# VH-VL binders against Glycolipid transfer protein 1 (GLTP1): the designs that were tried, part 26

Target 1, 202 residues: Glycolipid transfer protein 1 (GLTP1), of Arabidopsis thaliana (Mouse-ear cress) (o22797)
Amino acid sequence: MEGTVFTPCLEGMKHVKSDQGEMLTKPFLELCKTILPVIDKFGAAMTLVKSDIGGNITRLEKNYLSDPDKFKYLYTFVQVEIESKIAKGSSSCTNGLLWLTRAMDFLVELFRNLVAHQDWSMPQACADSYQKTLKKWHGWLASSTFSMALKLAPDRKKFMDVISGSGNIQADMERFCAEFGPFLHDNHKFLASVGMDDMKAS
Short names: E, the ipSAE of ESMFold2; O, the ipSAE of OpenDDE; V2, 0.75 times the mean of E and O plus 0.25 times the DockQ between their complexes.

## First folded at step 22 (VH-VL; framework fv_dusigitumab)

Design j2 (from z5 with heavy chain Q105M; at its last look DockQ between E and O 0.79; V2 from the best seeds 0.00; counts 0 for: pae E 4.2 > 2)
Fold by ESMFold2, look of step 22:
Structure j2 (fold): chain C 202 residues (1-202), chain A 124 residues (1-124), chain B 111 residues (1-111)
Amino acid sequence: as target 1 above (202 residues)
Amino acid sequence: QVQLVQSGAEVKKPGASVKVSCKASGYTFTDYDINWVRQATGQGLEWMGWMNPNTGNTGYAQKFQGRVTMTRNTSISTAYMELSSLRSEDTAVYYCAREGYSFGMWSQYGMDVWGQGTTVTVSS
Amino acid sequence: QSVLTQPPSVSAAPGQKVTISCSGSSSNIGDNYVYWYQQLPGTAPKLLIYDNNKRPSGIPDRFSGSKSGTSATLGITGLQTGDEADYYCGTWDTRLSVGYVFGGGTKLTVL
């Protein structure tokens, strides 16, 4: 592999915002898709996380394609749904964006753990990330599901070998966190400004 | 009790249109997408498209673009699928199905409630 | 041709087990939740498995689902004559198209 597993997403980050700083729907969703192969490297431990991310991408993209001109800007989904009083509905794009953002928070924090704590095992890095990001939004059933998935976590050394390719994995992982994190922060800032950032799992 | 109840069987001539209704009860109609799926005699399931009852947004399978229209009347919790320029190949049972997403990770429920089906026969 | 490939039929005796495969691609099964539907003779489809491996209320635990890579599997143990039906896998496709895709269906015969 030329570069690392992060090379496609680092390239995609260049296109996510308009010249005026607006988050663009299609480029943002394409960026999120480039992370799916990274999740694949965790194997069975991340099957549900990957499926959930994929489903939220699909939810947003199918609605984008219903009217691409209207939904050129990512946050338009939320604005329209607030105006129509459906943002909290079970099929809302607002929920799709919120949970996509939260799942990505988990991944960013996981990679931060791997960079900062060379001595941590994969289960330890995953558990710490989960505790910091997703656990507060989950009830006992969801938390128990995560605890069970930890038993399927890959060996850290083998995982790092697989994702490195010919590139500098530490530098790329640091860049991923440094560049993707702010996009997720922007999503949370917007959602909070309209009261949609505090919903819990149902 | 969550239910989708569809309109009765239709017999049509080629070139006509058919409009099938799907009345929802037992849940908040505008919170879930409605999908339409058809099945010709002895064949598999064929997805036709989806409709968001709250916004009216739709997405149609490419095969049906230009021939299908999916609408709703929220005041009576009813979805509609209209198929125009009917051909004998459109003879099938037409289903509506509810689809939703939960709040949270690890649950995106798919088509969890189906109507009983509406038989449309096109004589050719 | 269906974008998701299933065997056209499977059979086994009561009490035995069967598996039904569903093969797709990275943009459908690989990236999205997989669903299974049961269609008993003369009836509408019914959701049997959602989110790869979860059962709706009322579905017995002898029905199971799993996925690996771009393939999914429905498992049925303790076969009963009432399980004789058509079984369909389904999922959304994320890459290049807007659409839900079904497998071609598998006829289960309980001999």
Scores: ipSAE 0.183, ipTM 0.718, lowest interface PAE 4.2, mean pLDDT 88
Fold by OpenDDE, look of step 22:
Structure j2 (fold): chain C 202 residues (1-202), chain A 124 residues (1-124), chain B 111 residues (1-111)
Amino acid sequence: as target 1 above (202 residues)
Amino acid sequence: QVQLVQSGAEVKKPGASVKVSCKASGYTFTDYDINWVRQATGQGLEWMGWMNPNTGNTGYAQKFQGRVTMTRNTSISTAYMELSSLRSEDTAVYYCAREGYSFGMWSQYGMDVWGQGTTVTVSS
Amino acid sequence: QSVLTQPPSVSAAPGQKVTISCSGSSSNIGDNYVYWYQQLPGTAPKLLIYDNNKRPSGIPDRFSGSKSGTSATLGITGLQTGDEADYYCGTWDTRLSVGYVFGGGTKLTVL
């Protein structure tokens, strides 16, 4: 493999926003898909995280495909649902986007930790990332489930060896965090602006 | 009790259309997607498409594109699946199934409630 | 023919354990939650396992699910005669056209 497991992500980030700076649905979802193979490298520990992200991507993507023109821009999902007073629904795309964003927050923070703290173990990095992101929005059951999964975290060194490939994994992780983070921030900013960023688990 | 009740058996000729209804009760109709799945005699399950009762958004399997239409009437908590240009190979039991989604519990889908099925027979 | 691959049949004696495999790809099992459905003869399918390894209420703990990579497995311990049925795995596929996909089904015979 030329590059690292992040190469597809890094390339995909170039197309997420329109010329006017608007978040595009299809490119954003495609970008999120590119992280799924990276999550696989964590093994069983991140199976739930991967499935969760995949599920939210699927939710948004199938709705996007129902009317691609209408949902060209990512935030149209939220706007339309707010207008229709269904944004807080148990099957809403608003919730899908929110929880996709939150899951990605966790991943970005995880890789930030791996970059910033070379002395941290994988469980430590994961736990800290979870504490800073998803945990505050999860109930005890979800949190407990995650804690159990975390026991299956791979050895840090072995993991890094696997994801490095022929490229510079440290540089790519750093770049991933630097460039992907802003997209998530934009999502949160928008969701917050319409009162949808603090929704709890359904 | 949560249940989906489907319309009765249909017998159609080739080229005709069939519209199957699926009435939901015991839960909030708009909180769950409705999937349609069919099964020919002795065969496996075949997914046809999904419909969101809130928005009316739909997605169809490629095989049925242009031939299937999924709709709903929220006032009576009823979903509909219409299949046109019927062929003999469309002879099957057709099921509706609700699919829920849970956020914050690690995303949950699942067709957890199924209708009893509607037999559609296409014969000349 | 089915996007997801299952063995066409499995069999075991009462009290024994059986496993049913479900093989897919990255765009389906790899990326999404896996579900298992039980279909008793002459009845509608019933959700047996959701989210890879969770059981709906009413499903006994004899039934278990697991997922690894692009494969999933249904386990049934303490096999009972009433378990004789067809079992289907299913999941969403996130290729160019998002759709739900089923396995071909596995007929479980209790000997």
Scores: ipSAE 0.870, ipTM 0.935, lowest interface PAE 0.6, mean pLDDT 95
ESMFold2 (binder alone), look of step 22: mean pLDDT 91; pTM 0.942

Design j3 (from z5 with heavy chain Q105H; at its last look DockQ between E and O 0.39; V2 from the best seeds 0.00; counts 0 for: pae E 8.1 > 2)
Fold by OpenDDE, look of step 22:
Parts: C-alpha cells; structure tokens; sequence
Structure j3 (fold): chain C 202 residues (1-202), chain A 124 residues (1-124), chain B 111 residues (1-111)
C-alpha cells in the first residue's frame, strides 16, 4: 500500500468544511468511513467499535440521502430535530452524531496515546483512551464488554508494522490527530451549545 | 404485546397500485424505523426501503425508486407502503418490520418485530 | 445474485451442530452489524441474532453468531427438528446508496 492506512483519511479531511467553514454532512461521513479500515487492523479487539461507528454512519447517511439538499450541513440534523422536539429520541440523528463523535474521540485519543507514549502497550493505550472518552458515557455492561474485547488487542509492534505500509505512520498518526481533532471539537461545541452534548446512553 | 398487523391480501392488475398498511401496537411507534421487505414464492427476502415514523424520512432500494412510497400516520401508529405500476414479478408477500436503535450499548437492534405479511398478487 | 452469499442448503441430524456462513464485503458485513433471521415454513421471518452475536429474548443459547472481517457465521448446536427453516443473514450496506441487504438464504434440513 502506498502511504499508510491513514492516507485516505488525511486526504478526506481537506473537504469536510465549506468555504464558509461549515461542516458538510457528506464529506464528514465519508471521512469517518475512511477510518473503518484502520480500525480493522486492531482485529477482534475493535470489532464492536467499528460496528458501532459504522452503524452511526449508516444512520446518518441514510437520513442524509432522504434529502441531501436539506441535510447538506451536518448540524442541520440536530437543528431540525430540536425544532421538532425529537433530538433526544432513541432514533434521532442527533444521538447518532453524538455517539459517532464520541467514538471518534476515542480513536483520536488512542492514536494520540500511541504517538505520545512509545513505551505503552496497546492495551494500555486503548484503556487510557477509553477512560478519557467513552467510558464516562457508557454503563457498566458496555464498559465491561469493552474491557473484554480489549484483551484481544494486538501487539503494539506488530500492529505498527501492519499499519505503516510504505509511509511514515508516526507522522500520519500525528497529522490525523491534529487535523481530525478539531472537527470533533466543533461537533462537541455545537452539540453543547444546544444542550445535546451530555446525553446519556439510551 | 408488541406487534405489527398488516392489511389483508390484495389482488391487482398489471399497471395498478397497491397500498399495504402496517399498524403498530404495544410500543412507541415513533421510536423505531419501519422497514419493508418482500418475498416472492420460493424466493429470498428482498429489502424495499425504510421509513422513520418520527420524521417521515425514507430511503428506498434502487430497484424500487420512483415506484414505491412509504408513509405513516402517527396518530394511528400506522405505516404504509404503496407500490405503483405493478408487474407480475411484484407478486409476493410483503412484510413490514420495525428496527430500533440503541446508543451507548454497542448495539443496534435490527428488525426485531415483523408483521404477519400481506400477499399481493398481480395478474391480468 | 444476493449481495450477501449463503450456502443454499445445509443438513444435519438431530443433536448435531451446523454452521451457516454469510460472505459479504467491507461496505456491508465489514462495516456494520450482522443480523440473522429464521423463517419457519409459512411464517414471517424472526430475528434470531442481532449485532453479530447477540440473541434476542426467547432465543435459546443453541444459536450463536460470529463475525470476522467480511464474513459472518451462524451456529446451531443441539439441532432440533423444529430448527428446520430458512435462515437469512442481513446487514446495512454503506455504499453510495445506503440500503439493507440480505443473503440468499439457507435452507436447513433436519435429517
């Protein structure tokens, strides 16, 4: 593979925002899709994470496709649902966006840990990332399930060898964290501004 | 008890339209998407589309684009699927099925409740 | 012809174990949760497995699901005559036109 597993993601980040700086639905969702193959490299340990992310992407995509013009901008999902008083619903796109964002928080933090802490094992990096992100929003069962899955984490060195490809994986991970993080921050900022960022598990 | 009850069998001529209803009970209608799936005799399941009762948003399989319309009446917890320009190959049992969502549990519920099916026969 | 590929039929004697495979691609099984449906003769489908390996209430633990890569597997242990049915895998496909896709179905015969 030319480059690293992050190459598609890094390229996709260039198109996420409009000329006016607004988050675009289609490009953002496409960008999130590019991370799924990266998650695959973790093996069985991240199967649940991948499926969850994929599910939320699918939820948002199918709703986007119902009216692409209406949902051109990512936050329109939330605005429309708030106006209709359905944003907190169990089938809401607001929740979909929130939990997609939170899952991506976990991934970004994971790669931050891998970059920042070269001495950490993969389980350590994953556990710390989870502690800093998803754990506070998950119940006991979800957390326990994750902990079990984490036992299947790959060896760090072997994992890094796999994802490196022909490129500089350290540089790409750093760039991924640096450039993707702000998008997630924007999502959280907006969700918080409308009182939707602290919703609990449904 | 949670259930979906569909309208009765239909016999139509080619070129006609059919509208199948699916009434939900025992749960909050707007909390679950409604999927429509059909099955020709001796054949497999074929997904037609989805509808969110809360928003009215829909998505149709490409095969049925322009020919299928999925709607709902929330006041009576009923979903509808209308298929127009009927052909003989549209002869099948049509099912509605609810699909729920879960957040924060590493879970998505799938189509967990199905209607009993509606037989639609298209013949000249 | 189906997006997801299943064997057309499997058979085993009562008490035995059977497995049904479901093969897809990255855009469907790879990226999304897999579901399994049981359809007894003359009845509507019933959800058998959700989220790759979870059982709805009322589904015995003889039924199990697993997913690896772009493939999924349904396992049935302690096969009973009442298990004779058609089984379908299904999932969402995240290509440009998002849609739900089913396997072609597998007919399970209890010998």
Amino acid sequence: as target 1 above (202 residues)
Amino acid sequence: QVQLVQSGAEVKKPGASVKVSCKASGYTFTDYDINWVRQATGQGLEWMGWMNPNTGNTGYAQKFQGRVTMTRNTSISTAYMELSSLRSEDTAVYYCAREGYSFGHWSQYGMDVWGQGTTVTVSS
Amino acid sequence: QSVLTQPPSVSAAPGQKVTISCSGSSSNIGDNYVYWYQQLPGTAPKLLIYDNNKRPSGIPDRFSGSKSGTSATLGITGLQTGDEADYYCGTWDTRLSVGYVFGGGTKLTVL
Scores: ipSAE 0.835, ipTM 0.926, lowest interface PAE 0.6, mean pLDDT 95
Fold by ESMFold2, look of step 22:
Structure j3 (fold): chain C 202 residues (1-202), chain A 124 residues (1-124), chain B 111 residues (1-111)
Amino acid sequence: as target 1 above (202 residues)
Amino acid sequence: QVQLVQSGAEVKKPGASVKVSCKASGYTFTDYDINWVRQATGQGLEWMGWMNPNTGNTGYAQKFQGRVTMTRNTSISTAYMELSSLRSEDTAVYYCAREGYSFGHWSQYGMDVWGQGTTVTVSS
Amino acid sequence: QSVLTQPPSVSAAPGQKVTISCSGSSSNIGDNYVYWYQQLPGTAPKLLIYDNNKRPSGIPDRFSGSKSGTSATLGITGLQTGDEADYYCGTWDTRLSVGYVFGGGTKLTVL
């Protein structure tokens, strides 16, 4: 593998915003897709996370393709749905963006844990990240199911070896968190500004 | 009981339009996309487009762009597909199918519930 | 002419195993989950496999799915006469001009 497992997503981050700082739909979704191979390295522990991320990407992409000029900017989905009073629906692009952002929050916090806590096991790092990010938005059944899945997390040493490739994994992981985190924060800031950042799982 | 019930068979002449209805029951209509898929006799499945009942947004296959319109009435949980400028090649069974989700978007089920199909015959 | 390529037919005897392939590209199978549908004669399609390899409730475990790169496979073991049907793979394509795509379908004949 050239570089690390993060190399494609670090390259993708360069293209996510317009010259005016607007979040671009297609580049953002392509960036999110580059995270899927990273999730695959966790194996069975992250099957549910991968399915959720993949589904939200598909939802947004399907709607983007219906009118790419109209939806060039990511937040246009939310603005249109608020004006139509449909943003809170379970099938909305607003919900899709919210849950995609939350799932990525989980991953960013997980990699922060791995960088900051060299002595934590993989299950411990995963469980802590889940508690800090996704758990408050899940009902009892979803949280119980996810907690059980996280027990299948791979051995930390083997995981780190697999994702390193020929590159500097610590630097890439830190850079991933430092660059992707702000995009997720921007999404949350926008969603909060229109009252859409507090929706829970239905 | 989750189900999609479609309107009855139609016989049309070339150049006419047809509007097929698809009534949902047993689930929250606005939570799932409705896809429309057709199948000519002895042929495979052909995707026509999707409609989001919550937003009213649609996406149409390029082949049908300009001839198909997909709509809904959320107050009666009903989706509609209208195909105009009919030709003999449009003779087919037309299906509606919902696109499934799970809580918190845990998983996607694809087209997990299908209507019974509506036969549209275009003959002169 | 189908975006996803399936063999047009396959046959095997009761009790045997059959495999149905589905070949696509990076913009469809490569990027997206694959679904399989069974269509018994005279009926609407039924979801058989979702998210590459998962079964809806009521689908027996002799049906399996897998995906590798831009190719997907449906496996059926312990063939029964009731499995005689058309089988379609399906997935989203990210190219603007395409949308959702089905394979051309595979007719399974049991004896």
Scores: ipSAE 0.013, ipTM 0.569, lowest interface PAE 8.1, mean pLDDT 86
ESMFold2 (binder alone), look of step 22: mean pLDDT 91; pTM 0.936

Design j4 (from z5 with heavy chain S102K; at its last look DockQ between E and O 0.49; V2 from the best seeds 0.00; counts 0 for: pae O 11.1 > 2)
Fold by OpenDDE, look of step 22:
Structure j4 (fold): chain C 202 residues (1-202), chain A 124 residues (1-124), chain B 111 residues (1-111)
Amino acid sequence: as target 1 above (202 residues)
Amino acid sequence: QVQLVQSGAEVKKPGASVKVSCKASGYTFTDYDINWVRQATGQGLEWMGWMNPNTGNTGYAQKFQGRVTMTRNTSISTAYMELSSLRSEDTAVYYCAREGYKFGQWSQYGMDVWGQGTTVTVSS
Amino acid sequence: QSVLTQPPSVSAAPGQKVTISCSGSSSNIGDNYVYWYQQLPGTAPKLLIYDNNKRPSGIPDRFSGSKSGTSATLGITGLQTGDEADYYCGTWDTRLSVGYVFGGGTKLTVL
């Protein structure tokens, strides 16, 4: 493998925003897809995360494909659903985007931890990341299940060896966090601006 | 008891339209997409499209674009599939099937609940 | 003719193991989760596997799914007479004007 497992992500980030700075639906979703192979490297520990991310991507893609012109921009999903008073529905694209964003928050934070704390074990990094991101939005069932899954996190060294490939994994992780973070921030900012950023899971 | 109950068999002439209903019960209708899948006798499954009961958004297979319309009445938890300009090759069993959506919970994906099927016969 | 390719038929004796393959492309199996459906004669399809390798409640662990690249495989161990059915793989295709796609189906005969 040329580069690292992050290479596709890093390349995809270049096309997420329009010339006017607006988040584009297709590129963003494609970008998020690129993280799925990375998640696979965590093994069983991230099965639920992968499933959640994949499901939300699929949901948004389905709706995108129904009218690509209409949903060219990512936040149009939310706008349309708010206007229709259905944004908080369990099957809404708004919810899909929110939880996709939150899942990505967790991942970005995880890799931030791995970069920032070289002495942390993988479980420690995962736990801390979860605490800072998804935990506050999860109910006790989701939280318990998630926490149990995280106990299956791989050994840090072994994991790093797997994802390094022929590239510089530390640099790529750092770059990933630095460049992907802002997209998530933009999503949160927008969702918050329209009152759609505080929904919780049961 | 979660179930989808479809309308009865239809016999139509070529050129006519058919509208099949699918009534959901035992779950929150708006929390799941409704897919429509048909199967000609002795043939495989053919996906027709999906409809989100909450938003009303739809996606149709290219083959049926312009000829199929998927709608819903949320007040009675019923989805509809209308197929126009019927042809003999449209003779098939038509299924509705729900597909879950994961939101804030660990939900199952895939078409996990199916209607009993509706036989549509197109003959001159 | 189907977007996803399956063998038309497989057969084995009771107690044996069978595998059913499903081949697609990057835009479908490559990028999306695979689902498997069982259709007993004269009945509606039933979800057998979701998200490549997960079993819905009520599906025995004799059924397994896997995915690699643009291909998926359904495994059935301890074959029973009641397993005689048609099996379909399915997934979403993210190409424009394409939605969910099924394989052509595989008829499993228990000898």
Scores: ipSAE 0.006, ipTM 0.521, lowest interface PAE 11.1, mean pLDDT 90
Fold by ESMFold2, look of step 22:
Parts: C-alpha cells; structure tokens; sequence
Structure j4 (fold): chain C 202 residues (1-202), chain A 124 residues (1-124), chain B 111 residues (1-111)
C-alpha cells in the first residue's frame, strides 16, 4: 500500500473542526470510518471492537442524515437529547457518542503501548490498553469475552509489517495518537460538562 | 411478554392511503427503534425505513421517500406507518420490528422482535 | 435486485447439514454485524442469528453463523422437516445513505 494504514485517517483529521473549533459531525464520522481498516489488520481479535465502533457510527450517522443541517455540529445530538430528556436512553446518540469515544480511547492507548513498549506482545499491549480504558465501564461478561478474543491476536511483527506499507509506521502511529487523542479528550470534556460521561454498560 | 401487535388487514383502492399501527408491550417503547418491512406474495423482505420513538426521527428507503410517513404516540407505546398513493404492487404483508443496542456489551440485536404482520390489499 | 446475494434454494435430507451463503460488500457485511432471519411458512420472520454468530434464547445450537470478509454463512446441522423455511441475511449498509439491506432469501427444502 502507499503510505501506511494510517495515511487516510491522518488526512481526515485536518477537517474535523470548524474555524471556530466546533466538532463537525460529517467530517468526524468520516474520520472514524477511516479507522475501520486499521482495526481490520488485527483480524479476529478485534471483531468485537470493530463491530461496536461500526454500530455506534451507524447510530450517529443515520440520525445525522435525518436532518443534516440541524446536526452539522457533533454535540448538537447531545444537547437535543438532553432537552428532550432521552440522552440516557439505550438507543440515544449520546450513548453512541460516548461509547464510540471510549472505543477510540482504547485504540489510541493501544497504539501508544505499541510505540512505547517495543518488547510487549500484541495480547499484552491490547490487555493493558483495555484495562486502562474500557474495562472500568464493562461488566464481567464483556471483560471475559474481550480476554478470550485476545487469544486470536496477530503476531506483533507480522501486524507491524502489514500496516507499514511504504511509509514510516512509527511516525504515523505517533501522529495518530497525538492528533486523534485531543479530539477524544474534547468529546469527554463536553460530555462531562453535561453529566453524560460516566454511564456504564447497560 | 415482549411483543408487537399490529392492526388488522386492510383493503384499499389505488390512490388511497393506509395507516398501520404497531402496539408495543413488555419493554420500554422509547428504547428501541422501530423498523417497517414489507413482503409481497412470493417475494422477499423489503426494508421500508426506521423511526426513533423518542425523537420522531426517521430514515426512509429511497423507493418509499415521498409516499411513506412513520410516526408514533409514546403515551400509548404505538408506532404507525402510513403509505400514500397506493398502487397494486403495494399489496403485501407489512411488518413492524424493533431494533436495539446494548452499549458496552459487545452486542447489537438487530430486528429481534417482529409484529404478526398486516395484510394490505390494493385492488382496482 | 437484492444488495446481498443468497442462493435461491438449498435442499438436503433430514439429519444432514446445509450452509447458506450471503455475499455483500465492505459497506455492509464488511463493516457491520450480520443477522439471519428464519421465516416459517405463513409466519413473521424470526431473528435466528445476531451479531454474526450469536443465538437468541430458544434457538438451538445446531444453527450457527459466521462471517469472513464481505461474506457470511448460516449453518444448520441435524436438519428437521420443521426447518423448511425461507432464510434471509440482513445488515446495515453505511454507503451514501444509511439503510438496512436484506438478501433475496434462500428456500430450504428438507427432502
């Protein structure tokens, strides 16, 4: 491949915010979609993570398309649902955004682990990232299911070779973490400001 | 326990409209999107659209855009699908089906509960 | 025409195994959970498999699902005459306008 597996998402990050710093719905969701091919490189080990991300993207996007002008700005979903008293509902866009952000936290921490710990195996890097990000929001069944899926994790060297292509994977991975992390932080900051950042699995 | 109960069969003439109801029970109606799916005799399933009971937001399949309206009354846990400008090819069984998510549990249930179906016959 | 491709029919003897394929694309099967629905003659569809390979309560373990790339497969072992039905795969498609898509259906005959 030309570049690395991160090349499309690094380009997409340039367009996520308006000139006033507002998170734009369409560009943000398109960015999230460019991360799906990165997840694919983990194979069966990340089927659950990919499906969870895909489902949350679908929830947000179908509601965006119902009224694109109204939902131009990402956080409008949350404001509308708070005003309508449905933000805590199991099918809400607020929950969709929260859990999408949390899944992306896991990925950012995973790639930080791979950069920082050259001697860690893929299962070890994934397990550490999960412990630091998603596990506190999951019950025992979800945690056990994730742990079982890690047995299917790819060999680390093979994985790194596959995602490198013709580009500098170390640099791209560092850029991914440095540029995507702040967007996720902004999402959490907004959600916390309206009391919606601490919901656990239903 | 959890169920969707639809209104009875309808016979309509071309150009008329039909409104099918779908009463939910045994669960929190506003927690699950409602999909509408139809099936002409001897044919497969055809998705018509979705409706979010909390917001009233909808997404319609392109084929039905401009002819279908999906609504609800949350006080009686009932979803509605109205199809206008009926044609003979609209003769079908119309189903409602709920769709739900369980955030944080590695699960999205799809259309897990279906209504019994409502036969709509359009005859000239 | 259906977005997801299924064989129109399959058949096998009681006690045998069948598989039903469902072929799609990256924007549907590739990126999304796959679901399977069983429709017995004269009845509403019933969810048979969700999230690619999970069974709702009450569905026997002789029904199984799998997904690889842009293709999904329903497996049925220990065929019974009561399994004669139409089987549909379904999933969301995120291309252009988000919509749900079904396969064209597969009629299973137990001979």
Amino acid sequence: as target 1 above (202 residues)
Amino acid sequence: QVQLVQSGAEVKKPGASVKVSCKASGYTFTDYDINWVRQATGQGLEWMGWMNPNTGNTGYAQKFQGRVTMTRNTSISTAYMELSSLRSEDTAVYYCAREGYKFGQWSQYGMDVWGQGTTVTVSS
Amino acid sequence: QSVLTQPPSVSAAPGQKVTISCSGSSSNIGDNYVYWYQQLPGTAPKLLIYDNNKRPSGIPDRFSGSKSGTSATLGITGLQTGDEADYYCGTWDTRLSVGYVFGGGTKLTVL
Scores: ipSAE 0.055, ipTM 0.668, lowest interface PAE 5.2, mean pLDDT 88
ESMFold2 (binder alone), look of step 22: mean pLDDT 91; pTM 0.938

Design j5 (from z5 with heavy chain T55R; at its last look DockQ between E and O 0.61; V2 from the best seeds 0.00; counts 0 for: pae O 9.1 > 2)
Fold by ESMFold2, look of step 22:
Structure j5 (fold): chain C 202 residues (1-202), chain A 124 residues (1-124), chain B 111 residues (1-111)
Amino acid sequence: as target 1 above (202 residues)
Amino acid sequence: QVQLVQSGAEVKKPGASVKVSCKASGYTFTDYDINWVRQATGQGLEWMGWMNPNRGNTGYAQKFQGRVTMTRNTSISTAYMELSSLRSEDTAVYYCAREGYSFGQWSQYGMDVWGQGTTVTVSS
Amino acid sequence: QSVLTQPPSVSAAPGQKVTISCSGSSSNIGDNYVYWYQQLPGTAPKLLIYDNNKRPSGIPDRFSGSKSGTSATLGITGLQTGDEADYYCGTWDTRLSVGYVFGGGTKLTVL
């Protein structure tokens, strides 16, 4: 492969904000889609993570396409739903954004672990990342499901070989964490400012 | 307790319109999207579109763009699907189905509650 | 003209096992949760499996689901005559636009 598995998403990060610094819906969702192939390299271990991310992208995108001019800016979904008092509802784009952001937090922390801890196994890196990001929002069933999926985690060396391609995987993982992390932080700051950042799984 | 109850069978001529209703009970109507799905006799399921009952926004399958309108009246917890310029190929059973499960449980939405179906016959 | 491909029919004797496949692409099964619906003769569809492999309340554990890559499978063990129905896979698809797609359906006959 040309570059690494991260090459498309690192390019996509350049387009996520307007010149005025506003998070743009379409570019942000397209960026998130470029991360799905990265998740694919984990195989069966990450099937549920990938499905959850994909489903939340789909929810946001279908609502975006219903009125693209209105929803040009990502946080407009949340603002509209707060005004109409549906932001906490089962069908909300607010919940979609929150849980998409949290799942991406898990991935950022996972790759941070792989960069920082060359001696950790894949299950160990995944478990530590989960503990630090998603676990506090999940109940016992969701946590147990994740723990079972970890048993399918790929061998770390094989995984790293697969994702490296012709590029510098260490540098690309570091850039991924450094560039994507701030976007996720911005999402959390906005959600917190409107009281929508502390909801647990229903 | 949670249920969707649809309006009765319709017989229409080609070129007419039909409006099917879907009344929700046993849950908060505005919390769940409503999908519309049709099934011609002896055929499979065909998705027509979705509607959010709170905002009223919709997404339609490309096949039905320009012919379908999905609306609601939240005060009576009722969704509507109107299909215009009917032709014989539109003869089918039309279903409404709500979409929704919990967030954060490694879970996303499926069509978990279906209406009983409304038969629409288009015959000249 | 189903985006998701299922076998048109499957059959087996009471007590036996069957599997029903559902083949799609990265823009549907690959990226999204997969759902299975059971339609008994003369009735509305009923959610049988959601989120790839979960069972709604009241669905016995002899019904199972799985997903690998762009393919999903419904498994039914301990077949009963009451399982005779049409079975549909479903998921969201983003290939041309965002829409929901069903497989063509599989008629299960219990011989």
Scores: ipSAE 0.593, ipTM 0.851, lowest interface PAE 2.2, mean pLDDT 90
Fold by OpenDDE, look of step 22:
Structure j5 (fold): chain C 202 residues (1-202), chain A 124 residues (1-124), chain B 111 residues (1-111)
Amino acid sequence: as target 1 above (202 residues)
Amino acid sequence: QVQLVQSGAEVKKPGASVKVSCKASGYTFTDYDINWVRQATGQGLEWMGWMNPNRGNTGYAQKFQGRVTMTRNTSISTAYMELSSLRSEDTAVYYCAREGYSFGQWSQYGMDVWGQGTTVTVSS
Amino acid sequence: QSVLTQPPSVSAAPGQKVTISCSGSSSNIGDNYVYWYQQLPGTAPKLLIYDNNKRPSGIPDRFSGSKSGTSATLGITGLQTGDEADYYCGTWDTRLSVGYVFGGGTKLTVL
């Protein structure tokens, strides 16, 4: 295939924000979908991550589709739910967005580690990424399960060979981190501004 | 005890509408989505749509869009599914089922509590 | 016709192990958690497995679930006569027109 596994992600990032700089629901969710095939390349190690991301995407899309005009912008989910006093619910879109964002934090950090630390093994990169992102929000059960799964990470060299395709995987990973990171930051900033950024998993 | 209790059997003519109720008890009604699933005699399960009792948001299967309406009355913890323009092929047992979420906790998205089912017969 | 594909029937003797497969695509099983439902004759479906391999309270450990790629498998060990039922896999689909999808169901006969 032409390009790398990141090509769809890189293309999708161009349309995430409106002309006014607001995060658009549909493009953002579509963008997040593009990472799922990349996650697949990790094999069993990322099965839980993929399923969780997919579930959160599905949840948000369900609600988006109920009223696409109303939920044109991503943060409207949160605003509406706050007004309705349901934002902190386990089934809320706010919670979905938060955990989607956090999962993406983990992935971005992982690839950031792979780019920055060429000498790190895949398990090292995964562990460090998890430590810096999801771990602090997970309870002991989730953390244990997640950590166990990460031990199944593929060999770094083999993995890189798989995801390289015909393109420049290093450049694409770097670009992915550089361009996707800001979206996540914006999500966190907004969620924090409305007091919805500190929910934890059991 | 957590349970969903559905309304009784319905017999309708083609072209008519049917409205099935699903009353929840034993749990907080607004904390779970309500799904509707039907099953024709001897056939498999067919998902129809979901409704979130908190806001009333819905999502319908494409097959039923334009014919199905899912609503709720939170004051009595009851969900409703109305299907219009009934056809003979709509003859089935209709189930309501709750579905809960727990994002970031390896969430359960499955339907863990089901109603007893409502038989809807469409015949001329 | 079903989005998810299951074998129409499986059978085994009491005490034996059976497996039921469920095949889908990237947009459903590939991206989302898989669920399994048991439907005894004349009854409503019952959640058997959630999140690929987790058992709800009350479900014995004879029942297990797994997922790999775009396929899922339900395992039943120590088969009992009471296990005779229809089994359905299900999951959400992450395509733009999001919806829940079921397999066609598998009839398990205990010989």
Scores: ipSAE 0.009, ipTM 0.546, lowest interface PAE 8.9, mean pLDDT 90
ESMFold2 (binder alone), look of step 22: mean pLDDT 91; pTM 0.937
ESMFold2, look of step 23: ipSAE 0.373; ipTM 0.770
ESMFold2 (binder alone), look of step 23: mean pLDDT 91; pTM 0.935
OpenDDE, look of step 23: ipSAE 0.008; ipTM 0.537

